# VHH binders against Tyrosine-protein phosphatase non-receptor type 20 (PTPN20): the designs that were tried, part 6

Target 1, 254 residues: Tyrosine-protein phosphatase non-receptor type 20 (PTPN20), of Homo sapiens (Human) (q4jdl3r159to412)
Amino acid sequence: IMQEFMALELKNLPGEFNSGNQPSNREKNRYRDILPYDSTRVPLGKSKDYINASYIRIVNCGEEYFYIATQGPLLSTIDDFWQMVLENNSNVIAMITREIEGGIIKCYHYWPISLKKPLELKHFRVFLENYQILQYFIIRMFQVVEKSTGTSHSVKQLQFTKWPDHGTPASADSFIKYIRYARKSHLTGPMVVHCSAGIGRTGVFLCVDVVFCAIVKNCSFNIMDIVAQMREQRSGMVQTKEQYHFCYDIVLEV

## First folded at step 24 (VHH)

Design N1 (from M4 with D109E)
Fold by ESMFold2, last read:
Structure N1 (fold): chain B 254 residues (1-254), chain A 124 residues (1-124)
Amino acid sequence: as target 1 above (254 residues)
Amino acid sequence: QVQLQESGGGLVQPGGSLRLSCAASGFTFSSYRMSWVRQAPGEGREWVSGISSSGGSTDYADSVKGRFTIARDNVKNTLYLLMDSLKSDDTAVYYCAKEARWTLYDLPEYFDSWGQGTQVTVSS
């Protein structure tokens, strides 16, 4: 397993980060060194504006799994985030972080705080229709209304709340259940998956989701190949050897 | 046919205590993880505490940890919640909930059965 991760780390993938490195876009990045490739970045609108997000297509056993891997939204990028979700017709957001961990902001609170008061954005109004706080994750049901057209969309967010500040979850069972509920909730568009930077925990989620789908369909899979595909489309997916090892640990428990 | 019936709710002053019970029937109680879930007026549902099928493992929401104790009696098919040091923000309807068994191939709703709930009101 370790040799596989080292091989992935040593591979020099060509790719450019010109959009994310433009001075006008630097403030749109949570981490200055974690950027989407120009070739796979998710464009916003007709002008193809910048958001720190990448399309990820993983092929396994003749099936294609489509995701958007993105950073946790910043205060200044909340409108852009919801625009991305709507323009891609995504109905599922998987959030694999708490807003604050160890006293450090990991992701801005980009959704309505309560059932009573919608989130008023420049172009959108987001209603929290319902929520359930579960042992290891929170499910939120949103209606998102584009103000200019009146068009509305249903979006389900599943936030995993028990990833430890360091390392990986002690209880793989709960993370497995979380991933499966997120997949079960999927209806349209790419699944939007984020943590803080959109590469570590996000990478683990994508890898394990593909593997579980393969197992259910009685198809083969190769974790190294899946991670390699991700890394071609967003740099550094699955950040640490511990996260890579965890992908194997989770799968072996199934 | 699955039935969950909560009891033991009521009006209590801050700092007070209550013991909630949930009588279970219509299923093999000892085979399922059980939880207490609460819902305050105008809010969503919040998992409060859970207990393994054997009773050997328990867990609590941060908001109640150290104040609440979950227990089960697999002979009497009864789930309990001991609530100490009650605060006004503990005011809610408390539900006994049966966690669904699941596999990678079959993922039912997270809770497949609910009780009718028992009201807990913590007020001066």
Scores: ipSAE 0.794, ipTM 0.917, lowest interface PAE 0.8, mean pLDDT 91
Fold by ESMFold2, fold request of step 25:
Structure N1 (fold): chain B 254 residues (1-254), chain A 124 residues (1-124)
Amino acid sequence: as target 1 above (254 residues)
Amino acid sequence: QVQLQESGGGLVQPGGSLRLSCAASGFTFSSYRMSWVRQAPGEGREWVSGISSSGGSTDYADSVKGRFTIARDNVKNTLYLLMDSLKSDDTAVYYCAKEARWTLYDLPEYFDSWGQGTQVTVSS
């Protein structure tokens, strides 16, 4: 396991980060050194504006799993985040962080604060229609109304709230259940998955989701190959050896 | 048919205590995890506390930890919630909920059975 992770760390991957490094886009990044590749970044609108987000396609046993891996939105990128979700027709957001952890802001509260007051975006209005706080995660149901047409779009957010400040979750069952509910909720577009930087916990989520889909289909899988694929499309996916080991630990629970 | 019946709610002053009970029937109570879930007016549902099928493992929402105690009696098929140091924002309908069994292959609703709820009101 350790040898696999070190091999992934030492592999030289081609790719450029020109869009994320542009001075005008520096303020759009939560972490200056965690950037999407130019080739796989998610464009916004016709002008292909910048957001710190990457398309990720993972192939296993002839099946393709499609995601957007992204950072936790900044106050200044909330409009961009929702525009991305809607333009890609995504109906699931998996959030693998609390807004504040250990006194540090990990992600801005980018959704409507209450059931009564919608979030006003440039072209859309986001309503919190319902929520359910569970033991390990929160499910939120949003309706997004296009201001110009009145057309509604449904988005479900699942926020995992029990990832520890350091290390990995002690309760593998809770994270497994979380991932399966997120997958069960998927209907359209890529699943949008984020933590703080969009590479660590996000990488674990993607890997484990693919593995569970493979197991359910009685199909083979290779965790190293899955992580290698995602690292080609967003740099540094699965940040630490502890996270990489956790991918194996979760699989052994089944 | 699964039946869950809550009782013990009422009006209390801030700092007061209440003991909720949930009588269970129509299923093997001792085989399932059970939870208390609350819903305040105009809000979504909030998991409050859960207890393993044997009663050996308990957990609590951060908002109630140290103030609430969950317990079960598998002989009497009864779930309990002892609420102490009650605050005004504990005002809600409290539900007894049966957690569904799940596997990697079979993921039903998170809770597959609910009681009718018991009202807890914390008011000066």
Scores: ipSAE 0.786, ipTM 0.917, lowest interface PAE 0.8, mean pLDDT 91
Fold by OpenDDE, fold request of step 25:
Structure N1 (fold): chain B 254 residues (1-254), chain A 124 residues (1-124)
Amino acid sequence: as target 1 above (254 residues)
Amino acid sequence: QVQLQESGGGLVQPGGSLRLSCAASGFTFSSYRMSWVRQAPGEGREWVSGISSSGGSTDYADSVKGRFTIARDNVKNTLYLLMDSLKSDDTAVYYCAKEARWTLYDLPEYFDSWGQGTQVTVSS
């Protein structure tokens, strides 16, 4: 397992980071060293504006799994985030971080704080229709209205709340359940998956989701191959050796 | 048919205590994890506490840790929630809920059965 991880680290970066490194786009990145490849970044609107997000396509057993991996939104990029979600017709957001961890803002609150008052953005209005706080994760249902057209979109967010600051979840079962609920909820577009940087916990989610889908379909899978595919499309996916090891461990629980 | 019936709610002052009960029938109670879930007016549902089928493992929301105690009597088919040091923010309808059994191949709703709920009001 560790040998595999090291082998993955030795692979050359397949892409360029020109867009993310443009002076006008630098402030849109949460971390200076975590950037999307130009070839897989998610363009916004007709002008192809920048957001730190990557299309991820994983092929396993003849089936393609389609995701958007992205960083946790900044205050200044919340509007861009929702634009991305709506333009891609994504109905599910998987959030694998808390807003604040260890006293550090990891993700800005991009949804309403109450059922009564919508979140007003420049181009969008986000309504919280309902929510359920469970033991290990939160389910939120949104109605997102595009102000220019009046078009409304239903979006479900699932937030895992028990990933520790360091390490991996203590309860594999809880994370499995979380992933499967996200998959079950998926209907349209790529599943939008984010943590803080959009590569560590996000990578684990994508990998394990594909693996579980394979198992359910009685298909073979290779974790190293899956992670390799991800890293070709977003640098640093499954960020740590511990996270990589967790991908194997969690499979043993099913 | 699965039936869950909560009781024990009421009006209490801050710092007071309540004991909620949930009578279960229509299923093998001892085979399922059970939870308490609450819903305040105008808010969503919030998981409060859970207990394993045998009662050997318990867990609590951070907001109630150290104050609430979940327990079960599998002989009596009853779930309990002991609520101490109650606060105004604890005001809600409290539901007992049966956790669904799931596998990788079958993922039903998180809770497949609910009681009618019992009102808990904490006010001075």
Scores: ipSAE 0.921, ipTM 0.965, lowest interface PAE 0.4, mean pLDDT 95
Fold by OpenDDE, fold request of step 25:
Structure N1 (fold): chain B 254 residues (1-254), chain A 124 residues (1-124)
Amino acid sequence: as target 1 above (254 residues)
Amino acid sequence: QVQLQESGGGLVQPGGSLRLSCAASGFTFSSYRMSWVRQAPGEGREWVSGISSSGGSTDYADSVKGRFTIARDNVKNTLYLLMDSLKSDDTAVYYCAKEARWTLYDLPEYFDSWGQGTQVTVSS
């Protein structure tokens, strides 16, 4: 397992980061060293505006799994985030981070704080229709209205809240449930998955989701291959050796 | 048919205590994890506490840790929630909830059964 991870780390990927390194786009990145490849970045609108997000397509056993991996939104990029969600017709957001971890802001609230008052953005209005706080994750239902057209979009967000600041979840079962509920909720577009940087926990989610789908379909899978595919499309996916190991461990729990 | 019936709610002053009970029937109570979930006015549902099927493992929301105690009597098919040092923010309808059994192949709703709830009001 560790040898696999090391092999993945040593692999040079020919990705370019020109868009993310543009002076006007730098402030839109949460981390300076975490950028999308130009070839897989998610363009916004007709002008192909920038957001730190990557299309991820994973092929396993003849089936393609389609995701958007992205960083946790900044205050200044919340509107862009929702634009991305709506333009891609995504109905599920998987959030694998808390807003604040270890005293550090990891993600800005991109949803309303109450059921009564919508979040007003420049181009969108986000309503919180309902929410449920569970032991290990939160489910939120949103109605997102595009102001220019009046078009409404239903989006479900699932936030895993028990990933420690360091390491991996203590309860594999809880994370498995979380992933499966997200998958079950998925109907349209690529599933939008984010943590803080959009590569570590996000990568684990994608990998494990594909693996579970494969198992359910009685298909073979290879974790190293899955992670390799992800890394070709977003640098650093499954960021740490512990996370990589966790991908293997969690499979043993099912 | 699965039935869950909560009792023990009421009006209490801040700092007071209440004990909630949930009578379970229609299923093998000792085989399932159980939880307490509450809903305050105008808010969503919030998990409060959970207990393993055997009662050997318990967990609590951060907001109630150190104040609430979940327990169960599998012989009596009863779930309990002892609430101490109650605060105004604890005001809610409290529900007994049965956690669904799941597998990778079968993923039902997280809670497959609910009681009618019991009102807890903490007010001076």
Scores: ipSAE 0.911, ipTM 0.960, lowest interface PAE 0.4, mean pLDDT 95
Fold by OpenDDE, fold request of step 25:
Structure N1 (fold): chain B 254 residues (1-254), chain A 124 residues (1-124)
Amino acid sequence: as target 1 above (254 residues)
Amino acid sequence: QVQLQESGGGLVQPGGSLRLSCAASGFTFSSYRMSWVRQAPGEGREWVSGISSSGGSTDYADSVKGRFTIARDNVKNTLYLLMDSLKSDDTAVYYCAKEARWTLYDLPEYFDSWGQGTQVTVSS
């Protein structure tokens, strides 16, 4: 397993980071060293505006799994985030981070704090229709309205809240359930998956999701191959050895 | 049919205590994880506490940790929630909920059965 991980690290980067490195786009990145490839970045609108997000397509057993991997939104990029979600007709957001971890802001809440008051953005209005706080994750239902057109979009967010700052989830079952609920909820567009940087926990989610789908369909899978595909499309996916190992461990639990 | 019936709610002052009970029937109670979930007015549902089928493992929301105790009697098919040091923020309808058994192949609703709930009001 560790040899595989090391082998993955030695692979050449297939793409460039020109868009993310543009002076005007630098402030839109949470981390300077985590950027999307130009070839797989998610363009916004007709002008192809920048957001730190990558299309991820994983092929396994003849089936393609389609994701957007992205960083946790900054305050200044919340509007862009929702634009991305709506433009891609994504109905599910998987969030694998808390807003604050270890006293550090990891993600700005891009949703309303209460059911009573919508989040007013420049181009969007986000309503929290309902939410459920469960033992290991939170489910939120949003109605997102584009102000210019009045078009409404229903989006479900699932936030895993029990991933420790360091390490992997203590309960494999809880994380499995979380992933499966996200998959079950998926109807349209690419599933939007984010953590803080959009590569570590996000990568684990994508990998394990594909694996579980394969198992359910009685298809073969190769974790190394899956992660390799991911890394070709977003640098650093499944960021740490521990995370990579966790991908194998969690599969043993099913 | 699965039936869950909560009792023991009421009005208490801050710092007071309550004991909630949930009578379960219509299923093998001892085979399922059970939880307490609460809902305050105008808010969503919030998981409060959970207990394993055998009762050997318990967990609590951070908001109630150290104050609430979940227990079960599998002989009596009853779930309990002991609530101490109650706060105004604990005011809610408290529901007994049966956690669904799931597999990779079958993922039902997280809770497949609910009670009618019992009102807990903490007010001076």
Scores: ipSAE 0.921, ipTM 0.966, lowest interface PAE 0.4, mean pLDDT 95

Design N1 (from M4 with D109E)
Fold by OpenDDE, last read:
Structure N1 (fold): chain B 254 residues (1-254), chain A 124 residues (1-124)
Amino acid sequence: as target 1 above (254 residues)
Amino acid sequence: QVQLQESGGGLVQPGGSLRLSCAASGFTFSSYRMSWVRQAPGEGREWVSGISSSGGSTDYADSVKGRFTIARDNVKNTLYLLMDSLKSDDTAVYYCAKEARWTLYDLPEYFDSWGQGTQVTVSS
């Protein structure tokens, strides 16, 4: 397992980061060293505006799984985030981080804090229709209105809340359940998956989701191959050796 | 038919205590994880506490840790929630909920059965 991870780390990938490194786009990145490839970045609108997000397509056993991996939104990029979600017709957001971890803001809340008051953005109005706080994750239902057209979109967010600041979840079962609920909720577009940087926990989610889908379909899978595919499309996916190991460990629980 | 019936709610002052009970019938109570879930006015549902089928493992929401205690009597088919040091923010309808069994291949609703709830009001 560790040898595999090291092999993945040593692999030189020919990705360019020109868009993310443009002076005007630098402030839109949460981390300086976590950027999307130009070839797989998600363009916004007709002008192909920048957001730190990557299309991820994983092929396993003849089936393609389609995701958007992205960083946790900044206050200044919340509007862009929702634009991305709606333009891609995504109905599910998987959030694998808390807003604050270890006293550090890891993600700005891009949803309203009240059922009664919507979040007002420049181009969107986000209503919280309902929410359920469970033991290990939160489910939120949003109605997102595009102000320019008046069109409304229903979006479900699932937030895993029990990933520790360091390491991996203590309860594999809880995370499995979380992933499966997210998958069960998915209907349209790429599933939008984010943590803080959009590569670590996000990578684990994508990998394990594909694996579980494979198992359910009685298909073979290779974790190294899956992660390799992800890394070709977004640098650093499954960021740490512990996370990589966790991908294997969690499979043993099913 | 699965039935869950909560009792023990009421009006208490801040710092007071209540004991909620949930009488279960219509299923093998000892085979299922059980939870307490509450809903405050105008808010969503919030998981409060959970207990394993045997009662050997318990967990609590951060907001109630150290104040609430979940317990069960599998002989009496009853779930309990001991609430101490109650706060105004604890005001809600409290529901007894049966956790569904799940596998990788079968993922039903998180809770497959609910009681009618019991009102807990914490006010001076």
Scores: ipSAE 0.927, ipTM 0.969, lowest interface PAE 0.4, mean pLDDT 95
Fold by ESMFold2, fold request of step 25:
Structure N1 (fold): chain B 254 residues (1-254), chain A 124 residues (1-124)
Amino acid sequence: as target 1 above (254 residues)
Amino acid sequence: QVQLQESGGGLVQPGGSLRLSCAASGFTFSSYRMSWVRQAPGEGREWVSGISSSGGSTDYADSVKGRFTIARDNVKNTLYLLMDSLKSDDTAVYYCAKEARWTLYDLPEYFDSWGQGTQVTVSS
């Protein structure tokens, strides 16, 4: 497992980060050195404006699994984040972080705070219709209404709240259940998945989701291959040896 | 068919104590994880505490940890919640909830059965 991770780290991937590196886009990145490839970045609108987000398509056993891997939104990028979700017709957001962990801001609160007041965007209004706080994750139901037409789009957010400050979850069962409910909720568009940087915990989520889908279909899978595919489309997916090992640990418990 | 009936709610002063019970029937109670879930007026539902089928493992929401105790009696098919050091924030309807069994191949709703709830009001 260690040797596999080292091999992935040594692989030379040809890709450019010109959009993310532009001075005008510097303030749109949570981390200056964690950027989407130009070839796979998610464009905003007809002008193809910048957001720190990557399309990821993972192929396994003849099936294609489609995701958007993205950073946790900044205060200045909340409008862009919701525009991305709506333009891609995504109905599921998987958030694998708390807003603040160990006193450090990991992600800005990008959704309506209460059931009473919507979040106002340029062209849309986001309502929090309901929420459930469960043992390991929170489910939030949003309706997004286009201001000009009154048409609406449903989005379900599942926020995993029990990833430890250091390392990986001790109890794999809770994270397994979280991933399965997120997958069960999926109806349209790519599943939007983020943590703080959108590569570590996000990478683990994508890998394990593909593996579980393969197991259910009685299909083969290769974790190294899945992670390699992800890394071709967003640099550094699955950040640490511990996270890579956790992908194996969680699958072996199934 | 599955029936969960809560009791023991009421009005208490801040700092007070209250004991909730949930009578269960229509299923093999000892085979399922059980939880208490609460809903304050105008809010969503909030998981409060859970207990394993045997009673050997318990867990609590941070907001109630150290103040609430969950227990079960698998002979009497009864779930309990002992609430101590109650605060105004604890005012809610409290529900007994049966966690659905799930597999990788079959994933029902998180809780498949609910009681009708019992009101707990903490005010001076």
Scores: ipSAE 0.790, ipTM 0.916, lowest interface PAE 0.8, mean pLDDT 91

